VHH binders against WD repeat-containing protein DWA2 (DWA2). Designs and how they scored, part 3

Target 1, 350 residues: WD repeat-containing protein DWA2 (DWA2), of Arabidopsis thaliana (Mouse-ear cress) (q6npn9)
Amino acid sequence: MQGGSSGIGYGLKYQARCISDVKADRDHTSFLTGTLSLKEENEVHLLRLSSGGSELLCEGLFSHPNEIWDLASSPFDQRIFSTVFSTGDSYGAAIWQIPEPYGQSNSSTLECVASLDAHVGKINCVLWCPSGNSDKLISMDEQNLVFWSLDSSKKSAEVLSKESAGMRHSLSGGAWNPHDVNSVAATSESSIQFWDLRTMKKNNSIERAHVRNVDYNLKREHILVSADDESGIHLWDLRKTKFPVQELPGHTHWTWAVRCNPEYEELILSVGTDSAVNLWFASASSEHKTSESPVEASRQRVNPLLNSYTDYEDSVYGLAWSSREPWIFASLSYDGRVVIESVKPFLPRR

## First folded at step 4 (VHH)

Design Q1 (from A11 with S31R; framework vhh_7pa5_2)
Fold by ESMFold2-Fast, scan of step 4:
Structure Q1 (fold): chain B 350 residues (1-350), chain A 118 residues (1-118)
Amino acid sequence: as target 1 above (350 residues)
Amino acid sequence: QVQLVESGGGMVQPGGSLRLSCAASGFTFSRYAMSWVRRAPGKGPEWVSTISGSGGSTSYADSVKGRFTISRDNAKNTLYLQMNSLKPEDTALYYCAKEGYSYGLDYWGQGTQVTVSS
């Protein structure tokens, strides 16, 4: 049939590449997704999983002026989210607010809270502070990292600091450390860079070519997961970065994105060039790799690949765990199809 | 401004060969992965092949593996797709696509038509 034969489907009107769980929605499993329409008329959909878990409902449909290349929900306000969008010649970024009442309004009009105007080149992402002060944002273009203070009540954003990574360090994305509010990881063509927000300087790096995506383990404060286009998925202990503590094969050649589960420290989702979504089990017991002797053959390692979701008609670009129901994830293929899957049969015993 | 211009399409008999080219401008070509994506009549886009910025890594869709070869000439800012043993199901509009700064592809060209018929 169509993609996600075991899951619940929802079709967007246009092509799309980004989806985010609504992290601040404590009452519902909800997702925001944005379209990438070449017709210049784009939409943001607020999707809610029904109380019985049998259907995905559109509880809000909002007009967006430009095609959407990235989207992230606020972790502290369910009505607030960011988009990175194309203006035709360049990229822009802005903070938007869903009209009241949340999930019940018939208004199609998003309120622009703030425009993030400090960038002259392509903007890669907007990162929300996951802990500490909820009014802080990071935005990154190819050369610059910008630290912001957001005042949503006054509809303004202030640049606190701006730093250039330099011409030889093309930034491609990043993640805010959920265990250290002063630390952000940024990916470049040759390394994963760790930036100190107090000084706005790079204080450490891991040399790794063609890293596409990074994500922090929410439960293990020292673990970072990276995806690259040449050798798959790596788990790093940030205290000892010379070698990864675990390697997962990823996809056929390239892994485009990885997502650590917000409650189950062992569960990782990945998506690659083959358009498969893979569910992995990675545990602390696999951290120390040693050549196994035949006498220990009875102590075999569990295959780290728990399941592969392959029923997609187009390339998968969007991937998000639900923060409310962490056994649920959403995937988005480029044709605009959203699929909700449950990993409940694969949950660890804890 | 990023610009991608595809060429080399046409009509060919089953079992024949074609070579597609994509001329790239507006960015540092050697720093970005490049892909070929196709769209058959009445269907959505299907990813065909990707090549890393250096040319050291390639990947292919199962439907074309062993028949198609992706390559690039970084000195000429040009991407190629050599298509051998063409089948009627390879009939599609073929697009050149540039790697995005975030996850996925951030720009596609106008496309070049490939028709495989007897």
Scores: ipSAE 0.000, ipTM 0.266, lowest interface PAE 14.4, mean pLDDT 81

Design Q10 (from A11 with G53W; framework vhh_7pa5_2)
Fold by ESMFold2-Fast, scan of step 4:
Formats: C-alpha cells, structure tokens, sequence
Structure Q10 (fold): chain B 350 residues (1-350), chain A 118 residues (1-118)
C-alpha cells in the first residue's frame, strides 16, 4: 500500500467531524468517531482494525443525544471518552462510558459518567491528562479554563479550580503537555499561553497571532508544533520562544490542525481547508542553536512534504494517529467516510 | 457574547444571483476564520465555504466551486457570500459560522433563507 491514493475505508451513515484513537486499548488498534446529525439521533462508532490491517470493523454502535463536535478517548480507560456537543445555540461537554463488555456489547446505550457544567460560555474543548493514570481533565470556553477531577466509579466530576484568561484573551483550544502534567498550552487571538495547573496562572507565553492549533512532540520534551492559517507550521523550543526553530512551507495554504506522531518525532500530519491531509518530515534543529550541520542542511534541501492525501469527496475534519500502531492514522471527511492509511513507506530511518 | 446576524436571503429564479451578509459582534472579527454552512430541508448541515482571518485564503465545497465567492470586510466586521448561477439544489438556510476549537466551526447565527425556484 503506498498511502495517499487509497486506504481502508469505512462509511458512517451520517455526517461526522471527529475521530480519536482509543489510547487505552492495548490489544487492538481502535478508533471512536461521532456523528453530526440534526435530524436523526446521533451515534458513536467503535471501529477496530482487523488483524493484519486489511479491514476496519464496527465493534460497537452507540446512541448519543446531541451533535458531536469533538471527541477524545481517555488515556487510562478504553471505555471512557469525552464529547463536546451542540445544544442548538450553545455547546456542552460530558464524559461517557461504553457498556460492558468493551467491543462486544449488545447494548447501544452509553452511560453518562459526568456532565461538565462549570461553563456559562460555549465550551470548545476537553483535554485529558496524558499521563495514563490521572483522573484529571481541563475544559475551556472562550474565557475560562476549568480543572476537573473525574471519579468514574462515583459517576462524578469535581471542579478543582476555575480561572479566567480575561476578556481580551479569547481562548480557542489547547494541548496538555505530555512531558509535564502540570502544564497546558492554550491558544488565544494573539498568543500561545502556558498555564501552570498547580497555581492556575499563566507562567509563559509565545506572541503569535492567529494560531489555529497546537500539539506537543511526544518524544522531544521541549518541542511544541503550532499551525496558523497563512504562514503554515512552526516548531518551537519552549526554552527559547523568541523565534521558531523550524518553519514548514505552507505560506499560501491554511492549516487548521496539526498532529505530532506519538513515536516518530519527525512525522507531522496537517489538514488544510482544501481537504488535503499532508504528511511532513520535520526534525527540530539543535535546541540551543538555529545553525545547522551540513548533514542537517542537506536534509532540509529535500522537500519536507513526504506525501499529500487528496482522495476525499468532502472536507476533512478529523485526524488521529494510532498510539498502538504509530505508522497508522485515520482521517474523517464530513460525508462520514473514515480512511485508514499506513505511512510505513515514509518512516524515518532509525 | 458572540453574535452573528445573517441577511440577504430571498427567493430567486434558477440562474439568478444573491449576496449574503453576516454582521459580527462580540469578538475580534479580524482574528478568526469565518465560514458559511447551509442546511437544506430535511438534511444535515453542509459546509459551503471558509475564509481566513485576513482574507488571504479561501476554500469552497465542490458543489459551489466556481459559482460562489466568499469575502470579508474586517473594517466593517462583515462576512459576505456572493452566489451566482443559483440552482434549485442551493435552496437552504444559510448560516454564518465562526471558527471554533480544532477543525471546528461554532454556529452562532440564526440563518437566512435562500429559495431557488421558478
């Protein structure tokens, strides 16, 4: 399989915009995806990649009461996930549990573990603590960060802290630092803000206008990747934030989302408004220098775009790397089509 | 408090033209991507077009490509959709949407009705 032109397909019955790998599923490469339907009841699909990777199977289909705008799996429990959903003129969020047995249930009913009801404004994201054993969550609306403790056995979520970013700081999203569980990045109109969860205060920021998405490099402790709508993708060393350590070409194309690979530090997926999914090779330059060795300079003369996936009939909204098989990603187009691709031919040589 | 107010819809014959407007308030309009989304009777929402914060980048659904033009006036906090060569299949409620978290759109507007019939 060469990727790009064809992959393993799965069609949802309704429009959809969100997909997440099931991070806590250690036995199977699995994905959760949710529908965006105003007329019909909405659904969550549990999809599992077959042994050998030739087929994507629906191992669960569950009713969801609202249109699903975002979905994230728990990193510590394969049955637990969050949704951000529309209620008409507002957005809410809740934590859901898949009925037992996982991946073999005859029940279509999700159990609501907790409703995240601390926001007066429209909630835009839910972030899970990436440590794999933490019950902590962050939720954001345009002005507030709320820090939560989840108790799934008691079916409750407790607000630990709530803090305002202020009226001039319209929060649009963020990412939880996988190397420091006390740090979260939040994007605003004019900056990327770094919040200390122990104090619930901003301790640093990068002044960068119109950042649309951020993601942390899971292997390099100090590297953050940002995407904006005109200048493309930037790699930042969090120890020296005056200038990005690397910029990927993309000056004429808008990038809405960026996803760092969980195992291969050089691989980044991005999605643009033209429905192209791009696979990039980007190695952060020296953490303390912008100068490059002749070998690094030679590598950068090669086009950093490894492949462009353009075989979509509708806008691509969802992207997820598999944490279990990190050479695999899922993409989701608005018409409800899920495509699984292998990037094995493009893997960096180690 | 984000507010989006659509206008400019109406009834038009096939082949005709309409220009939709969206007046934005409650946020820094020039800092956000804006989109048009439509909902035909009995169907779910369909993304139509997106424009970047500066107007430097635009994208369109294949069904409207070559016929519709999205634009914005950041000084007036206004988004526009110029619709040419309208077809009966373009009949829908048209919503102005502000960029939200991730690859998401927040539907803040009430919509403006476009009806294409003879």
Amino acid sequence: as target 1 above (350 residues)
Amino acid sequence: QVQLVESGGGMVQPGGSLRLSCAASGFTFSSYAMSWVRRAPGKGPEWVSTISWSGGSTSYADSVKGRFTISRDNAKNTLYLQMNSLKPEDTALYYCAKEGYSYGLDYWGQGTQVTVSS
Scores: ipSAE 0.000, ipTM 0.258, lowest interface PAE 14.2, mean pLDDT 80

Design Q12 (from A11 with T50Y; framework vhh_7pa5_2)
Fold by ESMFold2-Fast, scan of step 4:
Structure Q12 (fold): chain B 350 residues (1-350), chain A 118 residues (1-118)
Amino acid sequence: as target 1 above (350 residues)
Amino acid sequence: QVQLVESGGGMVQPGGSLRLSCAASGFTFSSYAMSWVRRAPGKGPEWVSYISGSGGSTSYADSVKGRFTISRDNAKNTLYLQMNSLKPEDTALYYCAKEGYSYGLDYWGQGTQVTVSS
């Protein structure tokens, strides 16, 4: 478990950068991944972990017309997902539907539910409302946030609001707050901005240079994790943003992404330019740390790095926890290699 | 706006050397990792090399490791690829690419042609 080839592998034919767990699939640990090829035809793979957990199976292979730069599954419908894609000098986004029956169809054709045509600039991401009962979504380019309502039965998407962050605030991505459906975090070169979706205005910000990625703690409503170029990984208490509540030493260089575990509030995955995936135990994410015995409390100050996964031939860009089996994650390196890992040996005590 | 302009391609004999350059503008160059990607005739794109924003970390495709060296001059907003011991299979259009804040490569340049023959 200290790195090396301990995981289950799956190879895509082409280079790839994005992977998402299928959040609405309650029966299987499943992932969607999309290719990045200069050819007109690209692919989306539906990957399912076998019943025995020993093999990653392709349960669907679908044609996609453009290079896929980002991909996110619907939390409401296992057949619905979004892609951000390149058309040459332009970037677009669209909502797609997997042919019925889910994971059993022999069709290679995705159904386009809606095109998200409100962006003139280069789209960075599409965020789905995390409540599971809402078909609302946010798309971001470098200047604008666009708030959408999706009607998948009518195959249409409606712009509810569009707002500019301004020319000096190059937006790079974000995360939807799982504890407040009216709040979204957006990253820029100089800050993490918090936007109110009712007004489409910035409510607050954390001044922090070169933030690459953010993610919310799904169990602790006030904890946000950020990845940046200067010192790696920071945990923020959104009630007291003057200083981070915990710093993880991060990678030897640039930390690219962070992912909070959906069930285990202390577990965080990160990936950096050193091509390592690190698994962390972040004690500042714990709810009842003052309830521990004196002996247990003393042990909580051990090294926060639980394990490092370093068996990659290329840069790792894709990283996703399974929502169904939260001790499982998928990583994706740029050469198109998907690796499934189990973190069962590192699960925290309850 | 982001602009990437590649140069330095040309024709060389097997065993020869070329140095590619990429002039970057429209963003804070030192804040972004950069990559070289190539496309050979009739093939899809192949990632070649990566360099972090500070220049402290580099990586290479197995096919070019030991022969190619990626570097950057952040004061000049310029990315370089030094290509030594060139082989006919290195013949391709070479692209400079900027990493995004999200994953992968945000912007690609127009490319510069490298031909290794005769």
Scores: ipSAE 0.000, ipTM 0.144, lowest interface PAE 17.9, mean pLDDT 80

Design Q13 (from A11 with T50R; framework vhh_7pa5_2)
Fold by ESMFold2-Fast, scan of step 4:
Structure Q13 (fold): chain B 350 residues (1-350), chain A 118 residues (1-118)
Amino acid sequence: as target 1 above (350 residues)
Amino acid sequence: QVQLVESGGGMVQPGGSLRLSCAASGFTFSSYAMSWVRRAPGKGPEWVSRISGSGGSTSYADSVKGRFTISRDNAKNTLYLQMNSLKPEDTALYYCAKEGYSYGLDYWGQGTQVTVSS
């Protein structure tokens, strides 16, 4: 085929596992990524796609005191983001602010806006309220969900509520429902659990072993995508959870991340054990046809795999769609290589 | 603080067997699922097998089902991989890995080399 890579590359000096689209940046396609280095001080990079889309430029390089295990940008302020980190002896999460002016400062110093210190033990993730008008956060450790209010002007975060999932339920991650700001999904070893934030009680669950990751369809209400160790990827209609509406087996078994496209309801990215990034067309995300089986046989007649990106030398852990240019995604392999890809040839516009 | 130390690799002929061990320290071993991951020369990492914290649930890649068995001894903080009917395609550096937050694994050992050749 082509004699070169279709992607645009950027190399971090150190190992890394997390990347986030800068959701609040309305003017540029930008990403934040953080390093995971036990030997050196860690860094956060602000990466910006050039106006012509031909280069990925570092517009900010910031010191971070700890190895970074998760990173998420604020949906309402382009300067604000969260990290989940390890100090070796303990685990923490904090909210950070990029120095002014955004994307034009030569300062390497991040301001700590708030420490999220209600957790004992390992913190799995920090989720931002997806409405863009809310400063609410959820953080999860292996047992607890903590609901926060962030006041960035007062540089503080307040615990609104804290609830235990129970000693027999080990939480691993989750996703905030973009269609119902009072609902979050939490993954555990045996189920996907749905929490009502008004009561801080588990409302419903889907019994599914070894779920790695979940993501909500941003255009279709009631569609949730899960990744697990058995069959790969499942699409769920939350109104009828007895069986999934579609199954995508794209990685042999272990798929550890899925990302629904923010604009194109049929497009899903996944990453798994083969170090490949797969782009899927999931017709169940757009069609109103009823399934004749737990896995639609008619869907198997059309190959749902649109493309596989395989030019990686290490495990791919980071994966993010651009909210500004939704035909663009960033992937991050453990060796610190960031690659920007365009999926324009595969867009479901016709 | 977290340490994972693999052992038991080596050279073996096709059809042979090896048992890999991983000594874990620096965390509450029984509270975390563990995996084996391998990297063949010139290839990316391939997940091989997973075991839950209690040892009650196991899963395997299709390429190793029926040939490999994952197990753990929580009293000894040790993870095992019994590899039977080894094939040349099983030649790889094998890593013990601890399950973490999002995206799967948060700590890997340094690996132990397995070479299957005639």
Scores: ipSAE 0.000, ipTM 0.301, lowest interface PAE 14.0, mean pLDDT 82

Design Q14 (from A11 with T50W S59Y; framework vhh_7pa5_2)
Fold by ESMFold2-Fast, scan of step 4:
Structure Q14 (fold): chain B 350 residues (1-350), chain A 118 residues (1-118)
Amino acid sequence: as target 1 above (350 residues)
Amino acid sequence: QVQLVESGGGMVQPGGSLRLSCAASGFTFSSYAMSWVRRAPGKGPEWVSWISGSGGSTYYADSVKGRFTISRDNAKNTLYLQMNSLKPEDTALYYCAKEGYSYGLDYWGQGTQVTVSS
């Protein structure tokens, strides 16, 4: 299953495209992944790295009624997570709870905590407030951004605010700013949009076509990383958005995801339809305020690529760093193969 | 005007040691990450090592891990590279480079030559 000697493998029975680390699990390095099956009932797997780090164990297998297109764990409760799913004719989103005891139950039944019913169109993502002490959620469809308050004890979610991005602004995804809980980035057909949650208005934007994914640097307040289908990966200084501060080439096709490391501010992972996962080293100083063209950047740059993981038989869509052990990441290819890798060899003083 | 001036290169036998220095001026040194980059004859530039502005984080190329140590003295605006167990393959012109928001490395110094031969 594993293909060669790289990483630790785990195989899902069905196709899959989403994986999330269990951010609130402080005892174990754990991941949640969900299936995308048209024939059989879909599943959510709770995967846990063994204490010796040599195998990935399934500590929970739960039935899910619909195809899972996106999944995110709660930052404050290890039993709670969101899914974005397809019913065939429509998209929905809901908040689910893993049965007790966490990681020890023989029950395969997820409890639905709340349905996020404020959307008419295709739902793209559910974002959890990154502060780790908030019950706030953002959900996005192609037209609307919806701000929610979740009460898991009352099994309810309340709409705090809903705003339209406009008829010509097809939203495709986003990220919650970890340095400003009132700010969310949303990707659209022609731009990256920055929304103020206090006013529910778009404050700024970066004009960039076909952006597929964005992520914030957890240590550098002004750094955003984006992935697109034309020139790959871009590092942006939000104080000077005329040009990206760095371009990270290396993918021959579309890049689906970028993930900034939660502890090592220079480390970035990217995944693309070329069946590659790339580990990048990208450094940026917050004191430099002059932006130059991408062409000039390419001429001055030392190669930022630290490693390329290419042992995949299908497109990689899922990517997650472990918050507990930040030198570990999980990747998920469309055929349902999960691979755990360590980047320790690239860290100082191995 | 940003200036980076390397020194400390020279000739050494295999297994020997050298310490490179880079004197920086024209910018707030402690606010910027710094790198060492080398170019061997007939080859392109190879990144060697990186250090954060505070000195709290360091990274190394696989070819030099366990042998080279990068450090900085922010009070003196100086970057260092301690090179131990030198090999003939380490023969190159070594450059000090300033990281910036503009595209990896903003500025490179003039370089200092390291030659490892018997």
Scores: ipSAE 0.000, ipTM 0.126, lowest interface PAE 19.3, mean pLDDT 80

Design Q2 (from A11 with A33W; framework vhh_7pa5_2)
Fold by ESMFold2-Fast, scan of step 4:
Structure Q2 (fold): chain B 350 residues (1-350), chain A 118 residues (1-118)
Amino acid sequence: as target 1 above (350 residues)
Amino acid sequence: QVQLVESGGGMVQPGGSLRLSCAASGFTFSSYWMSWVRRAPGKGPEWVSTISGSGGSTSYADSVKGRFTISRDNAKNTLYLQMNSLKPEDTALYYCAKEGYSYGLDYWGQGTQVTVSS
């Protein structure tokens, strides 16, 4: 069947681009996904993996006013999440709250906790502070990085700082460093930029064309993974950015997303325009340096591709590891199909 | 309000040429990367080519490299794909795609059919 023998599916009625694991849900492996419908009404689905692991169940279905282009769950409150959306004529971002009780309510109404009203152009993402029970958010449009403080009790968000990255259409996305709350990576047409949130200044960069996505290794504080249009996937040691410490071939076409596993530091998922999801084994270590000799080069030429998932009828845009059960991931194809896969057969020895 | 309208498809013999056009409206065309994506019968979507907003950077799928040329005319809000040395395996519905958010491309057009047969 489609998705393989261990895969399970769930179909949304409408097209969709974004899926996030519910990071703060400690009781269940849960995901939030949002629709991208040209109709006035859109939906957010709360999906829960059954206790037997055989079904993906909708435990909440909520009305959302606009097309959802990005969605991120709060790492500290299972009821809180952000969306980036299009109103047709403009772009917006907001913080939403799921009705009580979480996963047990019959209400379809989301409460708007805060509107992030600091952007005029295309908004790319909203990033949640990963390090603690923090009220801090980052939002990015094509030119600006905006630093926010969220007050859920007052239903408001305050702009702490707003800075321009320079030229129009220079920013495409980013990631918040899970090991340094003062550091955010932002991707652009020509570089990966590292921003210090205490000063709101770019303090370093890696010159790299057409970077589409970045993600930090959750176990190794100096490892960043990037995806680009030219040569696939690169692992960077942030202490030595002249050359990547490892290159993965990626996809035969554009690679637009990479996701580091939250528990297994060697496991990376990627998606590309070829509608494949690839599972990689990559061990970027200080013991492994850029090869200077043919012997060292041959030692590094181990095939890192563990598995390729190709049973999709449409482009795969959404990809999320489960934080609760880190051997599980969800993929979302543009036609609204969610597939859950287990990578247990590929886990490294502990 | 974003609208992409593809044209220029048709039937050609192997070795022939076609020029596809995409008329864009509803956004600042020169500010966005643009791509061509195709879907062959019974297959998923395949990325073909991408061009930067200024036209200064281009990239191509290995299957079309050396045969296809992507270009744009920002004054006319139009994207082009010049297809030379066409092969039967180039038979597909071709879509003009605007750069989306960090997760890939926006597919906005209805596509234009290219059929290469002898």
Scores: ipSAE 0.000, ipTM 0.287, lowest interface PAE 13.9, mean pLDDT 81

Design Q3 (from A11 with A33Y; framework vhh_7pa5_2)
Fold by ESMFold2-Fast, scan of step 4:
Structure Q3 (fold): chain B 350 residues (1-350), chain A 118 residues (1-118)
Amino acid sequence: as target 1 above (350 residues)
Amino acid sequence: QVQLVESGGGMVQPGGSLRLSCAASGFTFSSYYMSWVRRAPGKGPEWVSTISGSGGSTSYADSVKGRFTISRDNAKNTLYLQMNSLKPEDTALYYCAKEGYSYGLDYWGQGTQVTVSS
């Protein structure tokens, strides 16, 4: 029906650009989002999808001292998350803990578990170890990767290693490999770099200009998805990096972010400069392509774009799949509007 | 330090034209995509237009396509927005924005006010 909202909305009071699902919350589909306000006190909102799935409720509202530019929830503890923040002239990063009881608005005070105090200049992200090594973190500024051990009981973080990517390779972000805890991808103006955390050395790279974002496929061990300014979205088999295994050609504008689905390996979300959120079906696997006959491939000629979500009044900056209910995603537009959408009609047949 | 200074705003009647300028400093201007973003009273920012570092690629919001033209002069470190056939709904504070390396826009200027009224 034309003119109706397809999703569930929630309005933040202030502008915002980051949202993360609370992966460690196994009882509820929950999201954390943080505000970006220059004049007002900043906030972190704990948002919970109601048991009936019809409302997005604020179950926690917490004061944060600075503008929040990035936010990531811990994969092992629903109360723990990181922020990257601006103090005006500088950037910082810290690990925070939600007060007890989790999911109630009885206290607005976050506990600082640790300050990540090893960076000069713009910090881009904090990455949590995805494979159950709950005490390891990576943080990245424009020149350096810093490898951390977090001791939440002692309220401290220790630098295990700090390495420069070199001034020529300005870092912009990255992703921790969910299939290899010793591997991290880092993006730059000219390449995607793969770092070995055992040696803290760059062991491989893909030459690619203006990569905005990367994400690993959680089900396919060697598949990485990249977003860049000129050619859109590419799927890479990390065993054969000379050419991408698939290109998703639907963007004539650059793609700002990509998010692989945590359960359905073919599903990818992207967002571009036109503020459309696109849902893609990407069958790309070099092994799967090798086994498919030319006749079957010809019969299955379909547009990889499954749907476009365009009901936004402002630029979309935040995008997160739910790990608990992987047919659900949250989008966040800069005006502070969070929208929950279901992709159930588009799920691949299994 | 990165600085973006917008100018060229003002009051104009519907159907009129304005040309906005943004003077950039503190970075290699030609290496970055640049955008115009506007904030109408009571609303958050709305993306208007983007131009590639070389000027070879441009994109526009559907609300301004065919009326606005983005351009740049890399020798002068200056971004422009030519606004034609202005409508009351174009009334907003217009910001010049430098593209960030991580998803989104990195730096914003102080803005220049455009008011379209009869």
Scores: ipSAE 0.000, ipTM 0.251, lowest interface PAE 14.0, mean pLDDT 80

Design Q4 (from A11 with T28R; framework vhh_7pa5_2)
Fold by ESMFold2-Fast, scan of step 4:
Parts: sequence; structure tokens; C-alpha cells
Structure Q4 (fold): chain B 350 residues (1-350), chain A 118 residues (1-118)
Amino acid sequence: as target 1 above (350 residues)
Amino acid sequence: QVQLVESGGGMVQPGGSLRLSCAASGFRFSSYAMSWVRRAPGKGPEWVSTISGSGGSTSYADSVKGRFTISRDNAKNTLYLQMNSLKPEDTALYYCAKEGYSYGLDYWGQGTQVTVSS
């Protein structure tokens, strides 16, 4: 292609680095994105894809007090989301509620449901329990995991447990296991750590330097995808952690984020410092021999890279699949440009 | 527009010292953690060191701990890396990077070359 993307664009006025699909919105393909403004006044945009898929419309614009470094939508309430934000030289996190009626209000005021005040260090993320019927969440700074219970009706959050990962384990992020609500993966300088939320203890780890991001496969039990700065993208079977099941060649530069598709188990998105968004195909046949010899199996494998999206003016930080229309994803470049893409031409046969 | 400009690289003999600088613009420098990352010939990128926005906290890769010192001057919007007791294995292109909290590093500069050879 001659730089022709059929993607739908939307421009924010300010820099931004985080975007989340609105997981609890069952009627519309919607996204929330927050700004990283140097002016100290910031915004959250509620973006809705039109019924024909031809336009991305701003259905809500809300004031946010601080620079937004991470944003995640609630899986059980389309009006509720979390932000991680800068408070001078430190970081805070809070749970916010969009004014009623959802996607139709002229109010620019977000209601603070709860402030997550258990952290002194840099907060990296807030993880929502993925079951969709739990009010539990995890917040993570560079040293601590904090387990919370959220009561949105009483506008409060209480700490159920708080545990340190240790002074030498700089936590950088994590993912909540969608197949085991008692398990959370946390990335650190030297490993991927698996934490049991019933005990708040690390019960397993994968030794891997400089892991930047992890995500669970929503359909394949025991499959975790990781991104690191040494050899790209790895698929792990959590029952056999000595070696990865599959390696994807990654980006020309450092790979910092991976996202498993919520419906198509073979599809993975990644972003790297080369400002590319890559769409990958990884199948069950990569885990099991379907050939009588290793040489024959190796020769039958195709390039796992399905497509590379490279038409960005600035670094891509934000990446989200739509849960409602899982053949759609949103990407966000640092200059505030949101692009919606369809992967329909690349959908796997089941 | 975020811009990072690295300088201070060059050729030194083993045991020598170099001080790298990174001039930052386009953002509130004191509000963001900053890192040094290097890429050696034929190898992937390696994280070297990070400093907090205030300068009150630092961390180092085991390969450089005790030899390298990261620092910053928030009044001048400048990041530094003091490299002592340089080894041939420190030969690499060194990048100044502004850290994000959820998505890791973002390379903004073109890097500065450090070559350690006899």
C-alpha cells in the first residue's frame, strides 16, 4: 500500500499515552483515552464508533485534574474507570465515574468514586478483576501489590491486603489471569512473578530479564504472552515454564506491549520503539508436532507476521482491542492521534 | 514536541572514563523518570540505569553497578551518565529515554556512540 490506511482517525489536542476499550459497553464499540498535558489541566475522551463504522465520535469530554499515565475501564460498569496519574513528583490512582446519561451528558465533571491512597512510590497500573462480576482490583507500584475491594455505591475502596515484592524487584506492570481470579502476573527487572491473591505470596516465577509487558490468552488456558527488550515476543505454557512454546521475531527495536485478542486466540498485537503496530498469528500447531519429523514441521511454518501498521507520526503507546467487535483495535500515538483499524482480512479459520 | 539530544560519547581505552549528557525539551523534565539504554553491536537493547524525577532514587543494571552513576540537573533539563572503569563490553550506542509507567521506554534521541578499545 501507498500509505493508504482505511483506518479511522481522531485527534486529541494534547499528548496522550493510554487508551482502553469500554469493556462493559455492550451496545457500542467505545474507547476511553486520557491526555498527558504539560499544562496541568487534562481531559478524558469517550469515543464511540458510529453504527456504520465510518466515524469515531466524541460522546463525552471530561476534565481530569492531573496528567494521565494509565487508564482502564471497569469490566462491570461502562461509567466506571481507573486512572494512574502524576501528582507533582509522585503518582496517584483513583476510580472515576462518568456523569449520567452515559455518552449523552453535557457535563464535563467526573465524579471521584475512590482514591487509591496505599502507595508512596510510583504507581504503574490498576488491574480490574476480569470476571465481570467482581468488585476487586489490584494496584501496583515499583515494590508493592495492593489488593482492593471497591464499593461504588458507598464511593469507597478498602485495602484487603498489601504485600512487598522486595526492594530489588522493580515491578513495571502486570496482568490479571482471566482463567484464575486468584492469580496475577507481575513483571519485574529479572522475572515474571505469579502471585496468589488468597495469600498475597509469589508462588511461581519465570526468570526473564527486562520483561516490559505480559498478557493472558483469553481462550487458551495456561498461555501467557510476554514482551522483553532482548528477543521480542514469547508465548509461554504456564505448565512448562523452562522454555517458551513459541518466539515471535518482534520489532526492529525494543518491544514494550502485547495484547491478546479477546475472541480470536491466534491473534496478537504488539508495539515497539520502532513506532510500528504488528499483528501476529500464533496457533496451537506451534505447540505440538503435526509432522513426523522436526525438519518437516519447521519447513511447513509460515511467517507469523500478518500485517505491520507503520503510518504514525509519533511513537505508539496506546493499544486496545474492542471487546464488542473483536476484529477492531484502537492505537494511540503520543501526539494524541487515535486510529481505529479492522483486522477482518486477517481473521483465522477456526 | 519531546526532544532528547545525547552527547559526550567517544573512544576511550579500557579503564577510562566518559560522561554522557542528554538535553531534554518539550516536557516537564522534573516530573518524569529518565533512563539510559544501550545497544551493543550484534545485541539487543540493554537497560543501563534509571533516575526518578526528583533525583532521589536511582537504579542500575548489575553489569554497571559500582562503575556508572546516573544524575540529573532539573534546572538545566539535563540527564547525565558518569561512566568509570570502562570495559570493552561497554562498547555500544547509548540512548537517553523518557520512561512511561505502563508501556516502558520511548526512544527520542539518536544516541551517542561509546567505543572502548585498546
Scores: ipSAE 0.000, ipTM 0.307, lowest interface PAE 11.9, mean pLDDT 81

